# VHH binders against Probable flap endonuclease 1 homolog: the designs that were tried, part 19

Target 1, 350 residues: Probable flap endonuclease 1 homolog, of Danio rerio (Zebrafish) (Brachydanio rerio) (b0uxl7)
Amino acid sequence: MGITKLAHLIHFDAPASMRSKEIGDYSGKIIALDTSIVVNQFRSALPGHLKLSPLAGLFYRTLAFLEHDIKPVFVLDGKPPHQKRAVLEKRAQSTGWSSSQSPNTGSAFNQECLRLLHLMGVPCIKAPGEAEALCAHLAKIGTVNAVASEDMDTLAFGGTVLLRQLNAKRDSEITEYSLPKLLEALQLKYEEFVDLCILLGCDYCDKIGGLGPSRALKLIKEHHTIEGVMEHVNRKTHPIPLNWQYKDARKLFFETPKIDDPVLAWSEPDEEGLVQFLCKEKPLKEERVRGRMKKFREMLLKRRKQREVNMQMGQTRQSRLEDFFPATRKRRAESAAVKESSGRKQFKIK
Key: E = the ipSAE of ESMFold2; O = the ipSAE of OpenDDE; V2 = 0.75 times the mean of E and O plus 0.25 times the DockQ between their complexes.

## First folded at step 9 (VHH; framework vhh_4orz_3)

Design q1 (from p1 with E33Q; at its last look DockQ between E and O 0.01; V2 from the best seeds 0.00; counts 0 for: pae E 5.8 > 2, placed apart)
Fold by OpenDDE, look of step 9:
Structure q1 (fold): chain B 350 residues (1-350), chain A 118 residues (1-118)
Amino acid sequence: as target 1 above (350 residues)
Amino acid sequence: EVQLVESGGGLVQAGGSLRLFCAASGFTFSSYQMAWLRQAPGKRREWVALIYWGGDTDYADSVKDRFTISRDNAKNTVSLQMNSLKPEDTAIYFCARYEYEEGTWDYWGQGTQVTVSS
């Protein structure tokens, strides 16, 4: 769910923080992805007959990124924070998934995702907690250029660049959010922004009832902290949750994931390994997997050739630009010797 | 508890036929895709046949046109008709539930031995 109505708030109150982009704009960029978010996109979006297994979806999506010269970094969830337990329980109830689904199934799937990503030659990092938090952190420290996520929590976690609707489709419009620009536009410090996010509603605690985005923003601008806001809200119209865990949520957003410096490396996909895994162990057709890999290789080759041509043309353009900018011969400034004519007119003192 | 119980395995000569059965219990059978997997000695487990929710079927290339998977949702059973058996088909055959959302085989039975003699 993420931060409730944050996208709406940004759209109206900080549009300058948003940019429309194309997938081609991210060529050569390192992008962090929450694996769970990517996988979940395949669970919901396709009509039944076109539904790809989550693994198949991940396979195809990853290849598509690579074909666009995007360097994906997948992040896996670790142990969920205790603050998220209530939300997870609610989600489980709504999806009919009994909470008794053994924590082991999620772990098994994560292992399969890890195996797939390994076979694809794409780096995968396990987060100590929320994958989104780690993604955001990686962007913040400059290890990655952006986070691709539909979850606005990325910004709350301090992710400097958030990409929405990065689905590897050529014609898809990507919305890029800049946290620095957002903070500037809203005239908020990051700490104030986090408190705003909590007031808007997050997955980690309750929210003040009846407090809309505009009012929340105004209150944070005026009072700077949730504590300040709490002192000034009408408790009858805006009830404060009992045992409101906003401090814990705040702490979670500020917490830096403890990871070793990740070694990010990309390699060529292992086609035979992929066939073994996806086609022998899983029910994907070998012809489809191999066909897709063939197309992938062809696309890479095409791109390489195009780069070579562009480099050759660029060299020719640089040579032409050098040819067009004739070395302006330094005109020797002729030192015009201004002859100081000394005419001493003798004024006769009468 | 989810249970899958395979039966129908045995010894058969090359060119012969067998029909495997799987009885499923402990879950809404019609809500899942079902498959047969096999594991030959010293080899990794491989999927053989899959039957989707709608009754569509898919087969590994190695068994295509020889094997037929079917299901009876009223009886919570899945079957595998194996024709034109080859020595290479010798394996333990497992009935498996495919969890689409997880993209994995989440349950399988103890398996039934199929041995094809030359």
Scores: ipSAE 0.032, ipTM 0.554, lowest interface PAE 3.1, mean pLDDT 85
Fold by ESMFold2, look of step 9:
Structure q1 (fold): chain B 350 residues (1-350), chain A 118 residues (1-118)
Amino acid sequence: as target 1 above (350 residues)
Amino acid sequence: EVQLVESGGGLVQAGGSLRLFCAASGFTFSSYQMAWLRQAPGKRREWVALIYWGGDTDYADSVKDRFTISRDNAKNTVSLQMNSLKPEDTAIYFCARYEYEEGTWDYWGQGTQVTVSS
C-alpha cells in the first residue's frame, strides 16, 4: 500500500536520503505514529493463545517507547476520502472482499485505543481524514520530529522525516527517510515529487499503464508535471486512464488537514485504570500488567541514574583523556582482527 | 549479540527419525519462548513447534504426535525430536526466539536441512 515501488526507487536513486537507525537514536524525540499501522502489526496467524491482541500490543509497545525516552503521539484515521474508498472497493470486488471488512475502520476499536492511550498518559489524536496526512503535517510544522509509519505516502504528504519499522525489538531495523535529502538527491521540487508518486501509483487514483519507476522518474525530471509527461509519452505503450483523477489526488497530497493545533502532554500511566480496562474488561492477566508496570518504573529510574553517572564520568574522563588512548589503540587492533575471523550472521524475523 | 545455531539435519528415509538441536547465546534463554519453524522449497516459512519458558509445548497439526520439542535451560538449548518422518517434512528447519510483547519471531538461525526420501 502507499506509493508503489517508492522505497525501491529511493534505495537505488537517492540512497543518501536513507539511514539505518536504532531506537536509542530517538531518545528525546516526539514521534507521530499512525495507530492503524502499529496495531495491524499484532494481527498474526499464530494460534489463538499465542496471539497478542492489537490493544495489548499497543500497550506494550507504548511502554517500550516511553522507556526509550520517546514521546509518542498516536494518530487515528478519520473518514477515508472518496477517492481512496473507490479504489479500495474496486480492488476488494476483484478479490471478493468489501471495504466493510477493513480492520482499521472500526469506530469502537478507535474508542478503545483512545481509552488505552489516555490511561497511559499519551496523546492520541483523531485525524479529520487520513492519519498519514495529519502525521505528515505535524512533522512539517515542527510539532513532532518524525512520523513512524509503514506507509510511504507520508513523504508525498510532505512529512519531513519518515521512520519505517520503528518497534521495541532489541535489534530494531529502523529505516529513516529524509524528505529534504530525498528532494535534493532527486533534484526535484516537492510538487514534482508528488506528481512522481502519482505516476508510480497511489491509493487515490489510477496510474499510467506500463510505466516503471526509472522511466517515471526520468519523465518527471524532463517534463516536471504529469501534464508534461502526458504530452510526451507513447500512449500505445503507456495508456492514459480515462477520466484520470490525478488532479484530485494531487490536491489531497497538498491539502492541509483542518484541525486545531493539538496540545501535547505526557503524564504517568494510570496503573489502576489500566488494570481495570486491560485485565477486568479484557483478557490480559493482572499479574503480567502489574509486573510490566513495575519494570517500566524501575527502567526509567535506572536510565536517570545512569545518565547522571555518565555525566560525572564524562567530566572525569575529559581530564584524563591522554592516559586512555595508548591502551585503546592496541586493543582496538586486536578486537578488529578477532571479530573478522569469527564473523557469523543470524537470520532475523519480525 | 543474539545467536541461534541449528544442527542435526540430514538425509533420512521415510518413517525414520532425526533430532535437531539449537544452541542459543547472547540473551537470558530461560526467559524466552522458543520455536522451530520450517521452510520447504517454494513454500512460505511455517511454524512447527513452540516451547514456553516454563516448559509447556504446542505443535502444528501437521506434526502433532510425531514431533517433540524440549529445552535445557542449563545448557541454553532447544531440541526437536522428529519421528515417523514423511517426505512432506523435507525443509530447512529454523530455531527461533519468540518476542511476546511484539507478537512475532525476532531472531532465528541460519537453519539446518532435513531431507526425507521415499
Scores: ipSAE 0.047, ipTM 0.468, lowest interface PAE 5.8, mean pLDDT 81
ESMFold2 (binder alone), look of step 9: mean pLDDT 84; pTM 0.843

Design q2 (from p1 with T104K; at its last look DockQ between E and O 0.04; V2 from the best seeds 0.00; counts 0 for: pae O 6.1 > 2, placed apart)
Fold by OpenDDE, look of step 9:
Structure q2 (fold): chain B 350 residues (1-350), chain A 118 residues (1-118)
Amino acid sequence: as target 1 above (350 residues)
Amino acid sequence: EVQLVESGGGLVQAGGSLRLFCAASGFTFSSYEMAWLRQAPGKRREWVALIYWGGDTDYADSVKDRFTISRDNAKNTVSLQMNSLKPEDTAIYFCARYEYEEGKWDYWGQGTQVTVSS
């Protein structure tokens, strides 16, 4: 769910922080992805007969990124923070899944994702906690260029660049959010922005009742902290949650994931390994997997050829640019010898 | 508790036919994809046939046009009709529930031995 109505707030109050982009704009870019978010997109989006298994979806999505010369970094969830327990329980209840989802099932699927991503030759990192937090951190420190996520909490976690609607479709409009520009536009410090996000509603704590986005923004601008806001809100009209865990949520957003410096490496996909895994162990048709891999290779070759042509053209353009810069002939500075005519007018002493 | 119980395995001559049955219990059978998997000695388990909750079917290339998977949602059963059996079809056959949302086989039975003699 992320930060409630943050996208709306940004759209209206900080549109300068948003840019429309195309997938081609991210060629050569390293993009962090929360694996769970990517997988969940395949669970929800397709009519039943067209539903791809989550793994198949991940396979196809990853190839699509690579075909666009995007370097994906997948991040897996670690142990969920205790602050998210309530949200997870609610989600479990709503999906009819008894909370007794054995912690083991999520781990098994994560292992399958890891195996798939390994076979695909793309880096996968396990987060110590929330994958989104690690993604955001990686962007913040410049290890990745952006985070692709539908969750706005990436910004709350300090992700400098958030990409929404990165579906690896050529015609998909990507919305790029810049946290620095957002903070500038809102005239907020990052700490104030985090408090705003908490006031708007996050997955980690309750929110003040009845507090809309515009009012929340105004209050944070005026009072700078949740504590300041609480002192000035009418508690009858804007009830403060009992045992409000906003401090814990705040701490979570500020917490830096502890990871070793990740070695990010991309390699060629292992087609035979993928066939073994996806087609023998899983119910994917070998023809589909191999066919898709063939297309992938063809696309890479096409791109390579295009790059070669562009380099050749660029060399020709550089040669032409050199041809267009006429050698400015060094105009010989003619030293005009100004003859100082010393006319000694002898003024006669009468 | 989810239970899957396979039956119908046995010894058959090459070219012969067998029909395997699986009785499912402990879950909403009609909401899940069901599959038959097999594991030959010294080989990894492989999927053989899949039937979706909607009744669509898919088959491994090795068994295509020879095997037919079907389900009876009223009886919570899935069947595998195996025709034109080959020695290479010798394996333990497992009935499995496929959790489509998780992209995994989450439950399977004890299996039934199918032996095809040359």
Scores: ipSAE 0.025, ipTM 0.313, lowest interface PAE 6.1, mean pLDDT 84
Fold by ESMFold2, look of step 9:
Parts: structure tokens; sequence; C-alpha cells
Structure q2 (fold): chain B 350 residues (1-350), chain A 118 residues (1-118)
């Protein structure tokens, strides 16, 4: 869900902040993922409770990310903020639609995700609150290069790069949003952008009635704050919510998550542990899981061999430079090559 | 490549029985979960019964104790025995394959009509 109409506004008023990308463009990148982007694709209408869960989807998608040389960091939601739960419940009553996810089942599923990702050797962090807020923070402080989420809230939380539709499929079009380019194109400061997002509609408070994206943008550019907008809008045509808690929403977007700077490491998957978990305790067929793991290892071996070829071509170019200088440089190159011979590191990045 | 062909549909009186068959080809049938889904006129398609590759089964509440899904891995078939049929069971019944990698039914049959008259 996220910020209502923000994607529409960006498409028409700041298209330069968007880029169409392919998954190969993120080779070598550290990407924080809101785990819901992955698991929601696997929450089909199937009511299979314990026997059919989205854990298999998470397993396969994580392998695909690793095959593309992406260093994923999965982030799980903590307790939802009171502001979000109240707004979502009010909107559900008004529209007649219920929440797509029960809050009480999330803790058991989160533990299964943690176990799975531990077995896969991939970092998984439980946020103190919203996963989007932690993901955005990690991008803002440079711990990760980008955030993968379907939730446009990531931009309002200050996430510098948001990726939508990161599904690990070759032909899938990924949409990359740059917050710096967005602010530049809209000619807004970050604080003004957060107020714009609140006017467009967010999960943490109600919005001004009848206010479309173009009008909201114009008002923020003219008046800079929600307070300024309220002083200059016709309240008959644009009713102000009673006891409107926009300041609490603003505070939530500005809040820095209380979490230690994480130390991130990726290691080789534990295939026997994965078979025990996914096949013995869950209903996946062992042959299918082992076959996928074999394909994964083959793909990583191909990547390692390609990198060895690329380094040999670099050594050839280096040797041409050494034609200007004495043989001392040749012995340094041989010594460096001896230091780099280790096959054990193919799955570990940090 | 993958093909699922349903058969056995027809008109039956309420309280009666009917057996549906699904012939599968083009994949390693014994490795896949298989299901029956149905779509009543003007309504969305809904899940009816699931059989795991290992033979365990799961049923929608509306058909529990009346329907039995089974599989024959030697013949690459899935069957649905439908007993104590009710008019609300009237629908096109589809055989489908479940794919964990995509989290969805990735192949469907063309469907077979079941009509239960009151």
Amino acid sequence: as target 1 above (350 residues)
Amino acid sequence: EVQLVESGGGLVQAGGSLRLFCAASGFTFSSYEMAWLRQAPGKRREWVALIYWGGDTDYADSVKDRFTISRDNAKNTVSLQMNSLKPEDTAIYFCARYEYEEGKWDYWGQGTQVTVSS
C-alpha cells in the first residue's frame, strides 16, 4: 500500500527520477528487502495453512538473487505503530475490505523466515517497527545500496533508492526510484516532500478531502508545510480531518530506527539443513530442493570461472604496462597471484 | 508441453455422485502437488481439493467429507470423487498443478462442467 497516488505523481511530475532497470544492473549491490515484497507474491488465494506456505517462494527467490550476485539483507516488520493500525482499521470499515494479513500469525512466520534465511547464509534483521523505516535508514546511512519494496513509504522514510518489482526474473522490468533526483525534479526539500506524501495519503493518518496529486504538489511548493497549506485551502471543498494527526505521521517518517549498526555477512547455504527444514518438516520434495541447489552451485561456479578469466585479462594488460619497467614488477605480479588462490570463498561476500 | 485434460463431468441429481478424472502429461507428475478448483457461473474460481506429491490431502470446508481427491502416479492421473452433491457444487471443475517456485497454479486444464439439479 504506502503513499496513495505517489507513484502516479512521480510518473507525471518527476519522470526523470524513475529508471527502468534489469536485475543484472544490481550485480555486486547490497539490497535491503522488505520481506513482504517476496512473500506477498506467494500468498496466492490458496488457503493451505501450514502445508503450503510462502517459505518455498522465499527460498527460491533468495537463490535467484544470490545467482545474480546480489547481497540481500531481509528485513522483517516488528510491531506495527499504533498510528498505522488505527488508520488501516478505519479505512477497512469505510471500504468494507479487511486486512490481507493477520497480525497474530506474523510472529510464527517471522521465525520460519529467520530460520530459513539463517540456513541460506543470508542476513535477516527484525526491525523495531516498520520494515520500510529500517530499510530506508540502512540506505540513507550507506549500509545498503538500495531498498526493494512495493511500498512507496520507503521514499518518505528517506530511502535514497527504491526498487519496485525486483522479482529475480530475467524479463521483468524493475522500476528504480531515486529520492535525490525526485527532490530535485519536484524542487522540494525532504521535509516538504514528507508533507506532500502525507497530503497524498499515507498509512499513519487521514488526509485532506478532495485533494489530488497536482493540487497537493502546487500547494506544497507554494506554502512549504501542511500548516501553510491548511491556511490557504478552501475548507469547504477540501475538508480537514477532525483532530488530524499529521504531526504524528511526520514524526514517524523522520524517526531514526533504534538499532545498532549491523555487521552483515553472507555465507554458503546449509543444504542439509535446508532439506531438513523444507522437505522433512515442510511438504517440499527433496529431489526438487536438491536439484535447485545443484543448479545454484553450477551458476556460482560459472560466475567464479568468469571472474578468474577477467582477472587473467587484467593481468595481461598489467604485463603490458610492465614492458616500460624492469623485471621486478613481474615478480610482484607472480607473488600477488599466489596469494589469491582460495576456492572456499565463492559463496561468502563479507 | 504440460497438458492437463479433465473428464467425467455431467448432469446429476442432488444427493448423487460423480467422479472426475484429470490426465496429466509433459512433466514429472509424481513430483507435483495437484488440485481441483471450480468456477460457478458469475463467480470467481475457488480451490476445492489438493493432493500432495506424497499423497496427503487437503479440502475446502464446503466439500469436506463429501469429496475425495486421489492420484495414480503410474497413470499420471488425478481423480475427484464427489458424493452427496448439492446444487451449489454446480461449476466448471479445473485440474491444476501447484508450483511452489511461483506460489500459484501454473498450469490448468480446460475444465469439465458439473451440473447438479435440485
Scores: ipSAE 0.260, ipTM 0.636, lowest interface PAE 3.7, mean pLDDT 81
ESMFold2 (binder alone), look of step 9: mean pLDDT 84; pTM 0.838

Design q3 (from p1 with G54E; at its last look DockQ between E and O 0.26; V2 from the best seeds 0.00; counts 0 for: pae O 7.2 > 2)
Fold by ESMFold2, look of step 9:
Structure q3 (fold): chain B 350 residues (1-350), chain A 118 residues (1-118)
Amino acid sequence: as target 1 above (350 residues)
Amino acid sequence: EVQLVESGGGLVQAGGSLRLFCAASGFTFSSYEMAWLRQAPGKRREWVALIYWEGDTDYADSVKDRFTISRDNAKNTVSLQMNSLKPEDTAIYFCARYEYEEGTWDYWGQGTQVTVSS
């Protein structure tokens, strides 16, 4: 789910806020992930009663992130807000679609995710409400560098950097969105952008009928708020939803999650604990898990060797600083200092 | 190099039986879930039967009690015994390997044709 047509609006009206990236660009970065969105990628068309568990997918995906030197922080949903529940129930009733409970989902599944990620040495945090809101908050206060999600409402929650398609596959086209560049390109304040997102359509209330992305953007730029827009639209062509709960939706996007800022640490995976959990309590084959852990350790060794080679080349190479790149001496000194200071970095809240 | 090679397909009258075989190579077969899928003309590919590495099985409703999936880890083979065949079982049958890291089938064979005449 997410903000309807926001990606389209950004593509046409703020393309400078988007960049195509490779997974290697995020080496050394701390990335918050909404766990439910990540594990949903491992659902299949098979009946939900099968023993095929998204936990195995989460295990393998997390190892792949760690192999790329990404420091993941997984965030679990708390209780969904009533605004979202009401909209989802209304949409399910109108389509005849109903949410069914599948195995490997729900609060018991969240506890299994916590146990798995603890054994993997990776932080996992339960949000007081929506995981996306906490992920966005962590990016906003600098605790993480980016949020990985397919849900565009991360930007509306104030998430400063959103990554789409971060799935560790070779051919995945990662798109990075910058909220500051987006606001600059659209010439909007954050508060105006939130109202724009509500006009485009969100999961927390209905929207004004007949408004496309271009007209919604124009109206917000002219009138600054949903209230101003309502005073200036033709209600025959743009009907206003009855008892429109846009103020509650706005409040959710502005709300700071009620949680102390976490202190994050990453440690080596507990292979014996993982075998106990995934193979003896769950049906994964021990040889397969141990083989994957061996590959993981070998990949980390390759990464360390490559970094040793890169440091030797940086230390022994001459630079033609003054002749060709007047700023190269400054950048070389900065990179050397960063490499020395970042060797044993833990993220701390300032 | 992962390879899956299906065999055993053919033409059968309704009510008859066939046994399909899948020879697997290039990976540690005993550690993987394996499946049969099928694709009828003009239809989407659909799952038929699944066998877990530990030997448990699951079936699509349309084939339950008529088909039996089995594996032989010593020979690296998966088999599908198909009994009481119906014209609606006519399809190309594919052997596939499940990959948890991808959350789907990462390798399948070229398929074997099963045709059930009226």
Scores: ipSAE 0.268, ipTM 0.639, lowest interface PAE 3.2, mean pLDDT 81
Fold by OpenDDE, look of step 9:
Structure q3 (fold): chain B 350 residues (1-350), chain A 118 residues (1-118)
Amino acid sequence: as target 1 above (350 residues)
Amino acid sequence: EVQLVESGGGLVQAGGSLRLFCAASGFTFSSYEMAWLRQAPGKRREWVALIYWEGDTDYADSVKDRFTISRDNAKNTVSLQMNSLKPEDTAIYFCARYEYEEGTWDYWGQGTQVTVSS
């Protein structure tokens, strides 16, 4: 999923664009998340009967973010682009999920996610198309501070900050990618970078066969465009796909999602609403939901107290610093105007 | 660092009993669900028993009514009492931490061998 081997390329060719971070570093930050990616992580992770319902996973994950004072913005997928159809079909085949799962089931689930997120008091935005594209856009325009995703497509879509491995684990190392730093390190323009991503392989079109990351980078640096690259590649060793839809893919990456200015607001979770939804309508145990909510509230209280203490300590430190640096009252040096009475004696020349 | 250390495994005859122990460290034990997993030779690792941080328990159908999971939050330990052991219970048993936000087992120990002879 995403841009093939882009992470590898970045690691080797643009390590300066990457930073290791902790979840605590994102306290107070607004982070956009593709809801589908988050939910899919829960679907894949648990063997058998221990599978938390994707909704339960979303519930727990969201609380974890809030506990870290992260302000999540969830984005829901809209209509998938036609360019992604082939990839979706392949995925359906590999997962044994017959492509015939009616577009209606995805919509119903999205509605459930929306309801859950609403009850949790976190903003949820429906994308007109790919959620990741909207996430990236929100980061680009500064509406959010970062995008949390495992999909490197976020960078291709122009997301300025990508967070990988953002999970609720305190000890989890988050990798932060900076698109501006990446472009600088690679010495590429954004347009060139998008073409590089397409050459590496994306979900929206085929790729040139046999073209590795290093070579792809070199070719883009030399020829600046896929068109330029195509003119200079050996077609025997690097076959160009028939009817290569790289232009459509490129267009997709450059397309700005059309959304109204989102009103991002966070509120307290509705526990009773959550119990109604997750426990009565869904098979989650009420004790689990209420227990988790209790912990959530306790954590918030603890954080509040800690902030209060820190503020008090900060005030005491500032007062101490002020005590240590006595405001040297600039003594107004009274400029004594010495009136030099130079008595010029007028010598009367007779 | 999160550590889970299993103990109590051994050889037992069919119909016998064994008690496994797990010592946990490096995290707030009382805040996590704990589980026992097992892996038989040539088989995939399977879930055996789960204990929630609230104290509720759940069991695989294969071990239900025979196995009992318990925890001591004061000692940071989780135990598995195994009764009426069967040859098919022969496996390496792992203590695992369940991270509910991730919906997966994120840490487990080296395991302890349980062998049930016919």
Scores: ipSAE 0.019, ipTM 0.329, lowest interface PAE 7.2, mean pLDDT 84
ESMFold2 (binder alone), look of step 9: mean pLDDT 84; pTM 0.842

Design q4 (from p1 with S31N; also named s6; at its last look DockQ between E and O 0.13; V2 from the best seeds 0.00; counts 0 for: pae O 5.0 > 2, placed apart)
Fold by OpenDDE, look of step 9:
Structure q4 (fold): chain B 350 residues (1-350), chain A 118 residues (1-118)
Amino acid sequence: as target 1 above (350 residues)
Amino acid sequence: EVQLVESGGGLVQAGGSLRLFCAASGFTFSNYEMAWLRQAPGKRREWVALIYWGGDTDYADSVKDRFTISRDNAKNTVSLQMNSLKPEDTAIYFCARYEYEEGTWDYWGQGTQVTVSS
């Protein structure tokens, strides 16, 4: 769920922080993705037997990124923070999935994702905690260019660039959020922004009741901290949660994931390995995998050819630009020898 | 622009046969899996048949062994041969392009009505 109504707030109060983009705009860019978010998008999309297995979805999505010359970095969730336990329980209840998803099933699936991504030749990093936090961190430090996520909490975690609706669809409009521009537009410090996000509602703690986005923003601008806000809110109209764990949530947003410097490398997908895994070990038809890989290779070839043509055209344009800029012949500065005529006027001493 | 145009629907008696056609344009047909979907009155749209890249096929249990999907990549067409039709097969039938990248149907036609009388 991320930060409640943050997208709405940004749309109205900080539209300058948002840009509409196309997938082609991210050619050559390194993009971090929370693997769980990507996989979950495939779980929800199709009813019944046409449901791509989450792994198949991940396979196809990854190839699509690569075809667009996007360099994906997948991040896997680690141990969820204790602050998220309540939200996870609520989600489990709503989906009818008994909370008894054995911690073992999630781990097994993550291993499968890891194996798939390895076979696809794309880097995968395990987060110590929330994958989104690590994604955000990677963007913050410049290891990746952006985070692709539907969760707005990426911004709360300090992700400098958030991409929403980064789908494999060529015609999909991507919304790019800039955290620096957002902070500027809202006239907030990052710390204040985090507190605003908590006030809006996050996955890690309760929120003040009845406090809408506009009011929350105003209060943070005026009082700068949740503590300041609590001193000035009417507790009757805006009840403060009992045992409000906003400090723990705040700490979580500020916490830097501890990871070793990741070595990000991309390689060619292992088709035979993918067939073995997806088709022999999993129920995906071999024809689908091989057909998609064929298409992938064709697309790469096409792109290569296009690049070659563009380079040739660019060289021709540079040659034309050179042709248009006549080499200004260095006009030899003729050293005008100013003949100093020393007229010795002999002033006669009368 | 991607276009799918269904044809061949009509009224048929139970036990009869009908062949549906779909003409595709606006995309590289051979690069897509194609399917037939149907929607009966008051029911949700359901998958009927799928044809893959190389011609492999898959069918809903309800139509298995009665329906046959085929494609002609040279003509950019997909067809559905429907045999042993039942009243419960009455629906609007849609030709659909399956976008495997998204795991969904991204384009479909206006559909063709199939009515099976008892």
Scores: ipSAE 0.025, ipTM 0.392, lowest interface PAE 4.2, mean pLDDT 84
Fold by ESMFold2, look of step 11:
Structure q4 (fold): chain B 350 residues (1-350), chain A 118 residues (1-118)
Amino acid sequence: as target 1 above (350 residues)
Amino acid sequence: EVQLVESGGGLVQAGGSLRLFCAASGFTFSNYEMAWLRQAPGKRREWVALIYWGGDTDYADSVKDRFTISRDNAKNTVSLQMNSLKPEDTAIYFCARYEYEEGTWDYWGQGTQVTVSS
C-alpha cells in the first residue's frame, strides 16, 4: 500500500525525522485513523472465512486505544478518485481481478463500522474521497495530533505526524514520522516532496521506470519538478509512461477535502447497544463482550485513581507510566520460543 | 493456564478414517471458536476446519465433505472426524483457539501426528 520505497528513503536520507515510540507516549492525544487499514489487519489470516473478525477486531482495538487514554477519530473512505480507480482496474485486469473487488464493495461494511463506533462513543467521519487525505488534513489544521496509518501516502497528503504500527499490542514498537522534520532534512519544499513521492511510485498514476530512491531524490533536488526531471533523464534507461497522468496525481495530493472542520466528542460506550449489535444481531458471545466491558470500566477507574494520586504527589505522568500500566500477557498458540523444552512440544503462555 | 491437548493420531491406510480429539482447559470453552489446523513437513501451518461457539462450521476446500468438526461443551472437547483419508492429509494436526482481539489463533496444542500411507 502507498508510496513504494518512501520508508526506505526516510530511513537512509532523513533518519532524524523518525522516532521510535511506545503507546503510552500518546496518552491524551487525538489520533485520526484510516478505518480500512485498521480492519484489514484482521483479514490477513483467513480471507473470507471469519466475516465477523474485522468488526470484532475494530471493537476490541478501539477499547484498547481508549484504555491507553488515546482519543481516536476513525475515518471511512468515500468514493475512490478517478485516478485511483483507473490504476486499480488496470492492475486488476492484469492480475485477473475485477472492479467489483474494489473498495466500493465494502459500503455495507462501512455502515456497520459507523454503527459500531457510534455505540462506542467514538467519532467516525466519512471522507468525501480517500480517508488518508482527510486524516492528513485534520492533522495539518490541528484538529488531531497525529495520523495512525500503515500508508506512507499520509505524508504526501500533508499529514504532519504519521504513526506506523499503532496497533495497541503490548511491546508494540511505534514509528513516528514528522513531515516538517522530513522536509527540513531533505531540504525540500512540500510541493517538491509530493513530486518525489510520485517518482517513487504511488497509487494514482504510473511511474518512470528504473528510478531508485537516491536517484529520484537527487533529481528532484536538482530540478525541483517532475517536468524538470523529465527534461534531464535518459529516456532509454528510464522510460516515461505513455500519457502519464502525474499532474492529476499531484492535484489529488494538493487538494483540500471539502468538509467542515468537525466538532469531536467522546462519550461512554453504550454497553447494551453493543450487546444488541454484536451478540444478538451478530454472533459474538454476550458473556465475552460483557466481560471485556467490565474489564474496560475497571481499567478506566484504575487510571482515574492513579491520576488523583499523581496530582497529590506532583509527579509527571511519564515518570509513572510503567507503574500505572502493569504488564499483562496475551497468549498465542503459535508464537514465541520456549527455551526450556525439547522436541515438538509447545504449550505457550503469551 | 490455557491448555489444549490433542489425541487420536496415528498411521492409517489411504481411504481410511481417524477421529482426532482436543481436550481444553483453563478457559470458558463454550465461549470460543475452535479450529483444527495442520502442518506437513516443510510447509506452513494451514487451516482445516473451524467451529463457532454456536455450532456453525467452516471447512477448507481440500477437506470439505470428508472431514467433520464438532464440539462437546459439556466435556470441553473439540473433535475432527476424518474420512476418506489421502496421503496428502499427512501432517501434524493442531487444535487452536481463535481470539478476535488479535485476529488470529492465540493458543495451540502440541499437535498429533496423522500419517496416511498408500
Scores: ipSAE 0.428, ipTM 0.762, lowest interface PAE 2.3, mean pLDDT 82
ESMFold2, look of step 9: ipSAE 0.416; ipTM 0.755
ESMFold2 (binder alone), look of step 9: mean pLDDT 83; pTM 0.837
ESMFold2 (binder alone), look of step 11: mean pLDDT 83; pTM 0.838
OpenDDE, look of step 11: ipSAE 0.025; ipTM 0.382

